# VHH binders against EKC/KEOPS complex subunit cgi121 (cgi121): the designs that were tried, part 35

Target 1, 174 residues: EKC/KEOPS complex subunit cgi121 (cgi121), of Schizosaccharomyces pombe (q9p7j3)
Amino acid sequence: MILPLFPETQVHVFVYENVSNCAAIHEQLISQNPIYDYAFLDAATILYKKQVYSAIIRALEDRRDEQMKTKTIHSEVILSLSPKTEISSAFRQFSMTKKSKNIVVVKIDSKLTEEEEFERLDKLVEGNRVEFSDEELQKLIDFKVLKKNYKLDPSTLENPLASILSSIALRGYS
Key: E = the ipSAE of ESMFold2; O = the ipSAE of OpenDDE; V2 = 0.75 times the mean of E and O plus 0.25 times the DockQ between their complexes.

## First folded at step 2 (VHH)

Design g4 (from c1 with D99A L100V R101Y Y102G F103S G104E S105W S107P P108K E109D T110R S111Y; framework vhh_5c3l_4)
Fold by ESMFold2-Fast, scan of step 2:
Structure g4 (fold): chain B 174 residues (1-174), chain A 122 residues (1-122)
Amino acid sequence: as target 1 above (174 residues)
Amino acid sequence: QVQLQESGGGLVQPGGSLRLSCAASGFTFSSYAMSWVRQAPGKGLEVVSDINSGGGSTTYADSVKGRFTISRDNAKNTLYLQMNSLKPEDTAVYYCAKAVYGSEWLPKDRYRGPGTQVTVSS
């Protein structure tokens, strides 16, 4: 995908369900294996494509403005999903864990095509790839997790998109 | 239980050098990426540098790039930070931290040591 404000930035997003090797992937992330340089998100936290894109745009804006708070652009995407500027809270809320079953994987600044990234990830992730679509994401979301992460009340939980996007855009100002 | 113990801090003049060490125990050191994190008086925590489990990949904060070098000795379960061309702005408590998710720091005390004070002044 090409973002209008960042046309030279390659962005790929992949969704996997029924992943059996999340513990092994997590071990590679804690070892900082460069092959695993992606943002690995728990799909239980993602409801809409726009949620992911908003976090990516915010991370790219912070990189452009030399205001990144984390070490990598992929870590910055994870932080940018959170309504708070606290790094450890964002990672506990949104990143993949050893117990995750469904994941969303983001790659920024890839030198590979989407197909080449898919072939690479298919070797790393033991699960079923599904379409990155609102329909597929809504099958994987955990509404209790979503409500907690964005502090949604019953009135906003029925139509949460605007609240979620506002939380991402206004992070650090509330 | 994870144990991290920093050493090597002290008082040094601007332009001087120090080498910090961190002795790790209670976990498989060679399996984890490690970080050096610092906190200056009245400021928040800053991740200074990180190193992957094998030692082949490192990153540095822009504030220390070209002056600091992170390294590790997995046979000795020890992490190092070589600090050259020290500036007054480097004055801080330096912590050794067990990195998580690609070197992101966790604030939990069990994932970092008690710290070693570095003071850069004339």
Scores: ipSAE 0.086, ipTM 0.527, lowest interface PAE 5.5, mean pLDDT 85

Design g5 (from c1, 13 letters changed; framework vhh_5c3l_4; at its last look DockQ between E and O 0.01; V2 from the best seeds 0.00; counts 0 for: pae O 11.7 > 2, placed apart)
Fold by OpenDDE, second read of step 3:
Structure g5 (fold): chain B 174 residues (1-174), chain A 122 residues (1-122)
Amino acid sequence: as target 1 above (174 residues)
Amino acid sequence: QVQLQESGGGLVQPGGSLRLSCAASGFTFSSYAMSWVRQAPGKGLEVVSDINSGGGSTTYADSVKGRFTISRDNAKNTLYLQMNSLKPEDTAVYYCAKSFYGDLYSTRSDYRGPGTQVTVSS
């Protein structure tokens, strides 16, 4: 996938459900295994495709402007999902944990086609691939976690997408 | 076409229990979040509880937390609301509603059934 504002950057997003080896993946991430150079997100925290895209765009903009707060573009994606500026908080809120069952995986700067990247990733993730769509994400979401992460209240719940996108876009400007 | 039909309402004394059911048809039930909303006399619609499509996530209004339990059986296309420790202020018409999450808390956009009356009175 190519983003309009970043035509030279190839991005892939995958969704897995019923992942049995999240703990193993998590250990590899902790050890900074380069084979696991992805952003692994807990699907329970993701409701919209545009939420993910907005985070990716924010991360890419930060990189472009040499304003990244984290070490890698993938970690910046995780940070960009959060309305908070604290990296540790963002990771706690949005990153895959050992207890995760469903995940969203983001690859930035891929040199492979989507199918090729999937084949590579499929060797790392023991789960079922599902479509990256709002319908599938809705099946995996934890409303409690979502509300907590973005401090959604009755007024913002009328249009949660707008609220989430605003939170992502305006992080650090409050 | 979307069809929802609530049942299980009735008259109960304070402290009593009721179990509401909602039969769903006309859509892929297992693909949608569902909610219970209610309207008390002279009041607007309020969300009582919601549950995601898979049933793994639930939320409750503060007024019913610890007393109400939302659940679903996707194989039966049925939504449930177990109501315990009922109070007079729980008196309302209860509706089941189909929503995407974006519409879950927008009572105006929900697909709802005709509702079932719950009356809590001594």
Scores: ipSAE 0.014, ipTM 0.322, lowest interface PAE 7.6, mean pLDDT 89
Fold by ESMFold2-Fast, scan of step 2:
Structure g5 (fold): chain B 174 residues (1-174), chain A 122 residues (1-122)
Amino acid sequence: as target 1 above (174 residues)
Amino acid sequence: QVQLQESGGGLVQPGGSLRLSCAASGFTFSSYAMSWVRQAPGKGLEVVSDINSGGGSTTYADSVKGRFTISRDNAKNTLYLQMNSLKPEDTAVYYCAKSFYGDLYSTRSDYRGPGTQVTVSS
């Protein structure tokens, strides 16, 4: 995928459901194994493709402007999903955990094609690939988690897209 | 927000022992899980051991299991690492850290101390 604002940056997004090895992946992330240099998100927190794209764009803007708060572009994507700029809170809210069942995986600056990344990730993730689409994401979302992460009231929860995108774009000024 | 200060490192012969300490302040120590993390020159960070807030649950990296023991004294806001049967590959700077995966990705170092050097050499 090519982003209009960052046409030279390769971005790949993958969705896996029914993942059985999240504990093993989490251990590799704690160990900072470079093979696992991806943003591993809990799909329970992601409702829209635009939500993921907005976080990616914000992370790329922060990298361009030399304002990254985290060590890697992938950790910056995780931070960028959060309305707050606290790294530990953002990871607690959006990152995959040992107990996760469905995940969204983001790769930025891949030297591999999308097909080659599929082959690589399929060896790391023990789950079923599904399409990165709003339809598939809506099957995996947890609305209680979404409401808590973005502080949505009941009136906003029925159509939350604009509120979520505003929270990502404006972080700290909601 | 957190202040962590390690001590107890030094030069030791293979097969020797060292005990590291970490003095914590600026947060409610008894409410947080804690870790020991190490970094050898030119290598990434390795989580060596962690301990839950109450001290009753511990884990260890396979490389140190059976040789190292993590413990804590919540009354003294202090974390310990007892290192036995030391090997040359244990040579690293050892950091005390407030344990959380997200904190390991921070460009800030306020989740960990300045570190203490352990050198295992004949």
Scores: ipSAE 0.277, ipTM 0.648, lowest interface PAE 2.0, mean pLDDT 86
Fold by ESMFold2, look of step 4:
Structure g5 (fold): chain B 174 residues (1-174), chain A 122 residues (1-122)
Amino acid sequence: as target 1 above (174 residues)
Amino acid sequence: QVQLQESGGGLVQPGGSLRLSCAASGFTFSSYAMSWVRQAPGKGLEVVSDINSGGGSTTYADSVKGRFTISRDNAKNTLYLQMNSLKPEDTAVYYCAKSFYGDLYSTRSDYRGPGTQVTVSS
């Protein structure tokens, strides 16, 4: 997919459920294996497509403006999901861990079609691909985690999207 | 808790050598990429060198290529920086930093030690 504000940047987003090899993927990520250059998110933290798109857009804006805080555009997406500016905290809260069960995977600056990127990623992830949709994401979310990550009150949980997007947009550092 | 402790800094003459060490604990050292970063007086953080978890891939800032060598001993949980042909411009506090796939070269230094001072002066 191509975002209108970033026409030269091809982005793909995939969702996997019941992933059996998160520990193996995690070991490759912490060792800096370039084959694994994606943003691997824990799906338990993602309720909406717009949540992911907002983080991608924020990361791309920071790259455009030479204000990135992390080494790669993919790590910047993970930071951009957080209402806080602390990099280590953002990764602890949103990144896939070795104990994750379901994941959202983002590829930015892809030189491949969606089908070609899927073929590569499917060799790395042992799990079942599902549609990137609000319907599928709400089956995978952990609301206790979501509430903690974004400090949602019970009244905010009636319409959490606006509060979550506001937290991403108003995070104070650029 | 991740703990990193640098050592081996000091005062040295131009053209001299120092070897920095970083003792690591509180995490599986052999699973993580590591880096050396430095901060010269009045300047921001500069990534000096990186090494992947197995030690087979290294990178260097242009300002230190050919003079500095990063290495690691995973059996001893220790990261090293051999610094040769030192110049006054290398004067800085040197930090050992734990890297993971999204935190390498972080300007916030989330997982770094307290640093060791290197001063190159006549």
Scores: ipSAE 0.006, ipTM 0.321, lowest interface PAE 9.8, mean pLDDT 84
ESMFold2 (binder alone), look of step 4: mean pLDDT 84; pTM 0.862
OpenDDE, look of step 4: ipSAE 0.005; ipTM 0.241

Design g6 (from c1 with D99T L100I R101W Y102G F103S G104D S105F P108K T110D S111Y; framework vhh_5c3l_4)
Fold by ESMFold2-Fast, scan of step 2:
Structure g6 (fold): chain B 174 residues (1-174), chain A 122 residues (1-122)
Amino acid sequence: as target 1 above (174 residues)
Amino acid sequence: QVQLQESGGGLVQPGGSLRLSCAASGFTFSSYAMSWVRQAPGKGLEVVSDINSGGGSTTYADSVKGRFTISRDNAKNTLYLQMNSLKPEDTAVYYCAKTIWGSDFLSKEDYRGPGTQVTVSS
């Protein structure tokens, strides 16, 4: 997909359910295997496509403005999902763990085509790829996790999307 | 089985320096990113710095940027934190952790013992 404010930046987002090898993927991430250079998110934390795109846009804005808090654009996407600027909290809240079952995978600035990324990633992830859509994400979300991560209360339940997007866009501003 | 052992803490006056070390075993040290995290009295954990597996890329918390330097010696399986221009606010127990590059510690199992105490006081 092409973002209006970043037309030169290619973005690919993939969703996998019933992933059986999250522990193995996690070990590859901590070992810095370049084959696994993606942002791996726990799908239990993602409710909307716009949530993911807002975090991507914020990460790209921070890179453009030389304000990145992490060393990679993919780590910056993970940080950008958090309403706080604390990196360790963001990764605990949103990143895939060894115990994750469903994941969202983001690739920015790929040198491969989307089809080539699909083929590559399908070999790394032992799970079922599903459409990146609000309908599919709604099946994978954990509302207790979402409420905790964004501090949602009864008043925000009427429009959780607006609250989530505001938290992402205004993170770290006083 | 990950084993991490911190050392080098102590009492120092404001403006002073300390060098912390972390001896690692039970995993291929050169293949993993590493972090220093701290916990001040009555406060939560803060990641102060991390370093990638090869040592060529580092990050720092805004509170320590320009004052602390993280480094590693993969031949000795050792992580270091050079702490300069120490402030009373740096008083904390310091832990090293095996981590995902860019941030985070994997679990409490990646911390070993009580860490090393750093106290900055006149």
Scores: ipSAE 0.000, ipTM 0.173, lowest interface PAE 12.6, mean pLDDT 81

Design g7 (from c1 with D99S L100I R101Y Y102S F103E G104P S105Y S107G P108R E109D T110S S111Y; framework vhh_5c3l_4)
Fold by ESMFold2-Fast, scan of step 2:
Structure g7 (fold): chain B 174 residues (1-174), chain A 122 residues (1-122)
Amino acid sequence: as target 1 above (174 residues)
Amino acid sequence: QVQLQESGGGLVQPGGSLRLSCAASGFTFSSYAMSWVRQAPGKGLEVVSDINSGGGSTTYADSVKGRFTISRDNAKNTLYLQMNSLKPEDTAVYYCAKSIYSEPYLGRDSYRGPGTQVTVSS
């Protein structure tokens, strides 16, 4: 995918359902294995494609402006999904856990094509790849998790897109 | 419970050296990437260096590259930071921390030790 303000940046997003090896993946993430340099998100926290893209754009803006708060661009994506700037809270809210069943995986600055990244990820992730689409994401979301993460009231839960995007875009600047 | 205990801090003159140690218990040390994090007076937390679970991959903040070396001994459950050519700007409380992805758990929890003070002055 080509982002308007970052046309030289390669971005790939993959969605996997029914993943059976999340505990093994989580162990690789805590050990900081460079092969696993991706943003591994719990799909229970992601409702829209625009939610993921907004976090990616914010992370890339922070990198461009030399304002990243985390060590890697992939960690910055995870932080950027959170409405606040606390790193530990963002990882607790959005990153996959050993108990996750469905995941969203983001790769930035890949030197590989989407097909080549899929082949690499297929060796790491034991699950079923589905299309990165609002329809597929809406099958995997947990609305109680979404409500808590973005502090949504009952009236906004029916159509939360604007609130979520505002939370991501205006983090620390509202 | 996760327990991390730093040691080796102290007062040192500019240009001097110190070696910090962090003794880890309550978790499988060899499975986790580890970081050294510092907080100077009146400033926020800065990640100084990290090391992956096997010790083969290390990174450093630009402020310490070429001067500091991180290492680990998984058989002893111990993390080290060799600090050379110390500057007044290195004055801080130094913490060791468990990491996930590339980030330590920087919140107010047991994933970070109580810290060891490093003071660089004459």
Scores: ipSAE 0.037, ipTM 0.467, lowest interface PAE 5.9, mean pLDDT 84

Design g8 (from c1 with D99G R101Y Y102G F103S G104D S105Y L106F S107P P108T E109R T110D S111Y; framework vhh_5c3l_4)
Fold by ESMFold2-Fast, scan of step 2:
Structure g8 (fold): chain B 174 residues (1-174), chain A 122 residues (1-122)
Amino acid sequence: as target 1 above (174 residues)
Amino acid sequence: QVQLQESGGGLVQPGGSLRLSCAASGFTFSSYAMSWVRQAPGKGLEVVSDINSGGGSTTYADSVKGRFTISRDNAKNTLYLQMNSLKPEDTAVYYCAKGLYGSDYFPTRDYRGPGTQVTVSS
């Protein structure tokens, strides 16, 4: 996908369910293996496609404005999902862990096509790829996690999209 | 919960040596890379050295290459830093950290011990 405000930036998003090797992937991420240069998110934290794209746009804006707080654009995506600007907190809230079972994977600035990235990721991730769609994401979300991460009250849980997007867009201002 | 406890710091003269130890508990020590990180007075955190889970791969900051040696004993859940040819510039609080410093997936601040003071002065 190409974003209108960032037409030179290639973006690919993949969703995997029933992943059996999250502990191995996590070890590669903390060792900074460049083969794993993606944003690996716990799907329990993602409810909408727009949630992921809003975080990507925010990360790209921070890079454009030379205001990135993390070391990579992929880490900046993870930070940008958080309503706060604390790196440690954002990673605990949104990043995949050794215990994750369903993951969302984001690639920015790929030199490969979506199909080529898929072939590469299928060698790294031992799980079932599903469509990146609101329908599939809604099957994987944990509403207790979502509520905690975005501080949602019960009245907003039935239609949380606007609140989530505002939290991402206004990160650090509230 | 993750517990890291450093020891071995102290006062030493320039050119001297110290060996720091870090006792780790609350996680599978042998499955994680480990780091030594320091903070000198009035300065930010500096990663000094990293070691992989098996101990076979190490890295060092340019400021300490050839003088410091990182090692680990997975049977004892202990990380070590041998510091030789110490300089006044090495004066800092030294922290043991779970994982590799510089990875956003493993921010050093969340996984450091309380630190041990190293002072190099005559």
Scores: ipSAE 0.015, ipTM 0.335, lowest interface PAE 6.7, mean pLDDT 83

Design g9 (from c1, 14 letters changed; framework vhh_5c3l_4; at its last look DockQ between E and O 0.01; V2 from the best seeds 0.00; counts 0 for: pae E 9.6 > 2, placed apart)
Fold by ESMFold2-Fast, scan of step 2:
Structure g9 (fold): chain B 174 residues (1-174), chain A 122 residues (1-122)
Amino acid sequence: as target 1 above (174 residues)
Amino acid sequence: QVQLQESGGGLVQPGGSLRLSCAASGFTFSSYAMSWVRQAPGKGLEVVSDINSGGGSTTYADSVKGRFTISRDNAKNTLYLQMNSLKPEDTAVYYCARSIFGEPWITSKDYRGPGTQVTVSS
């Protein structure tokens, strides 16, 4: 995807289903292994492509404006998915866990092509690559998790896109 | 139950040195990246330095580069901060924090110690 306000920023988003080594990946993330410099999201929390792109755009805006709350752009993406500005809460809500089965992986500022990143990630992730599309994401979402993370009521849960995007855009600003 | 306990703070004159220690228990210390975070009077939290799980990669805030050195001893479950050429601006409470996904979880008491006071004055 080409981001209109950030056309020179390389952005790649990957989706893996049926991942068998999430515990091993999680160990690499807590150790801060630089090979794993990506945002690793639990696919149970992501319903739309626009949800991910909105968080990416918000993170890039915060970096441009020197308003990042986290140490890295990838952490800022995870924070930006949350309607709150509290880092530990955002990571509990959206990042992958040892028990995750399906993941969404975001890479920003890659010096590699999308194909080269896939080759790299395929060595780290033991799962099946699927298209980054609303259709595939909707097979992996957990609506109970989505409802809790975005404080959705029954009336908004049937068509939550606008509510989710507003929550991301207005994160922490009342 | 994560427990982090800092020590080694105190009063020191400008240009002096101190070595801070953080004793960790209740988790597998060698698996986690660790950070030192400080809070000066009337200011917010500042991440001073971080170190990866194996000790081979470190970063420093611009304010302390060339003066502070972070290190760890995984066999002793201990994190260190060697502070040289101390300045009045380094006066703060220093916290040891467990980092998750590159972030010190500094807003959670479960991931941060109670702190040790460093005062740089004559």
Scores: ipSAE 0.330, ipTM 0.676, lowest interface PAE 2.8, mean pLDDT 87
Fold by OpenDDE, look of step 4:
Structure g9 (fold): chain B 174 residues (1-174), chain A 122 residues (1-122)
Amino acid sequence: as target 1 above (174 residues)
Amino acid sequence: QVQLQESGGGLVQPGGSLRLSCAASGFTFSSYAMSWVRQAPGKGLEVVSDINSGGGSTTYADSVKGRFTISRDNAKNTLYLQMNSLKPEDTAVYYCARSIFGEPWITSKDYRGPGTQVTVSS
């Protein structure tokens, strides 16, 4: 897909459930295997498509403005999901872990079509692809984790999306 | 249309227990997060507990944590709330609520049941 504000940057987002090899993927990420050049997110921490898109946009803006805090655009996406400025905290909060079962995978600067990218990624991920939609994400979310990550309280839970997007957008400005 | 109907409320003494049920119809129950909310006299709506569509994740208000348990049976399109160690401050109308617009914790009267009265009194 193409983001309106970044028409030259192709982005793909995939959701997998019942992934059996997250531990193996995690090891490859630690080893910085270039074949695994994606942002691997724990689906338990993702509630909205707009949450993911907001993080992607934030990361792309950081890159555009030469203000990235992390080494790669994909790691910047992970950081951008977090209301915290600490990279380690962001990764602990939102990145896929060895224990993850459901994941959201983001590819930025893809040269492939969505179908081609899927074929490539499907070789790496042993799980079932599901639709990238709010409905599907809602099935995978961990409320405890979500509330913790964004410090949601009864007042902000009246509009969780707004609260989450504000947290992403205003990271480092509060 | 979305239909929710609570049952199981009543009068109970402090320390007692109640089990609320909510029968759901008019939508794919297993696709939606559900909540129990309550409204005490003179107070606004309070979210008591949440459960995701699959039932694998639950949350509770601090005031009920350790005493209440939310669960669901997707095969029966039913939501439950087990309430133990009830206190007078738990007195309220309890509503079963479905998420709206894909928002798990955003509820409207249009997506709530008529409610069931829970009264805790000695």
Scores: ipSAE 0.014, ipTM 0.326, lowest interface PAE 8.5, mean pLDDT 90
Fold by ESMFold2, look of step 4:
Parts: C-alpha cells; structure tokens; sequence
Structure g9 (fold): chain B 174 residues (1-174), chain A 122 residues (1-122)
C-alpha cells in the first residue's frame, strides 16, 4: 500500500492468529537478525486498522523530520502506538512477546509485492494468516489490555477510536 | 542483572582516534545485539552504531559512517567502538547498550552502562 504523503514508501500489514513460534521470533528480534526487520505487534493491543496506520504515519513523519527516537522505522511504529514517550514502556505494552498468540506484522519500505512479502514472512511465522480488517482485529483484541494501554474509561469505551487516535497523534504535546 | 561498563573515553584533538570498550556480564552476551548510543550536551540520545549477536551485520548513523567501526569479541564478552577522524561534533557521553524487544534500551538504565565521556577539542 502507498500512503498519499509518502508516495515512494510501500507498506504491508499482515495479521496472524494462533502463532506457535513467538518465542523463536522474539529471540531473533533481540539478536537483531536483519531477516526479521518487521514490526511485530501483539494483536491483543490492536483493535483498528486506523490505529496501525496512524502509528505508521507518525513514524514516517518523524523519520522525514529527523525526529525518530528509535533505531529503525519498525521500532518507531511500535513507539508511535503508545500515548507515552518512553521507549521501553511502549515496547512492553505493544510489541509481540514470547507468550503472544496473535500478531500484527508491519513492513515499511518493502521492495516486494504484498504476495511476495507474504511468502517471505510466512517462512518466519508459524501461524494462520487472517485478513487485516477491523472485523478480524476485533476478534483478537484483549479489551482489558486496550483499556490499560490507552487509559480508557467507560465513557471513552463507547467511542474508543477517537480517543486512541488522539493519543497517538498528540503524544509529546501538553 | 545486566552489567555493562564502558571505558576508553577521554580528551582528543580533532582528527584523532579513540577506542571504546564495554565489558558485559550478567547475561548471555553472545545472544544479544549490542549498540553504542551517545548523548551530546543538551541533546537527546542518538544511536551511533549497532551490531548483531554474531557480529556479521552492523549499522551506523550517517554522521559516523566511514569513521567509526563497531565490533565485538563474544569470547571476551566485550563490545568495541573504534572512533577515527574525530570531530568536535562527536563530543558526547557514549553508552554501551543491550537490545531489548528488538530495540536499544534508550529509556531504561537497566540495559545500558553508566557511559564514558568523549571530548573532541583543540
């Protein structure tokens, strides 16, 4: 996919359920193996496609403006999901862990078609691909985690999208 | 507990060289990617260079490419940064950091050392 403000940047997003090898993937991420240069998100923290796209846009804007706080664009996406600016907290809250069951995987600056990137990623992830859609994401979310990560109260939970997107967009502003 | 200790900083003239070392203990050093990060006076943290766990893949900030070389000796649990052609802009505290969740520690002191000062001045 091509974002209008970033016409040379190809982005792919994949969703996997019932992933059996998150511990192995996590080991590759901490060793900084370049084959695993993706953002691996815990799907329990993602309710909306717009949540992911807003984080991607924020990360790309920060890269363009030389304001990135993390080493890679993929790490910056993970930070950009958080309402807070502390990197370690953002990763603990949103990144795939060894115990994750379902994941959202983001590739930015892809040189491959979606089908080609999927075939490459499918060699790394032992799980079942599902559609990247609000409908599928709703099946994988943990609302307790979502509430905690974005500090949602009962009134906010009636329309959580606007609150979540505001948290992503306004991070770092008083 | 992760323990990292930098050494080798100091005062050097522009164009000079320094070699930083970082002794690691309290974790399986050879399993983790490592980074050098720096903080110039009044500025935030900047990732200078990264090296994967085996040493075969390295990256560098544009500002240091061609001048700095990261390396590691997994048998000695030691990370290195060779710094050549130093500029006044390289003046900073340099930190050795272990990867966490696929990213350097930047906001957690549990995964970096206390730092070593490098000052490049005439």
Amino acid sequence: as target 1 above (174 residues)
Amino acid sequence: QVQLQESGGGLVQPGGSLRLSCAASGFTFSSYAMSWVRQAPGKGLEVVSDINSGGGSTTYADSVKGRFTISRDNAKNTLYLQMNSLKPEDTAVYYCARSIFGEPWITSKDYRGPGTQVTVSS
Scores: ipSAE 0.006, ipTM 0.399, lowest interface PAE 9.6, mean pLDDT 85
OpenDDE, second read of step 3: ipSAE 0.007; ipTM 0.301
ESMFold2 (binder alone), look of step 4: mean pLDDT 87; pTM 0.887

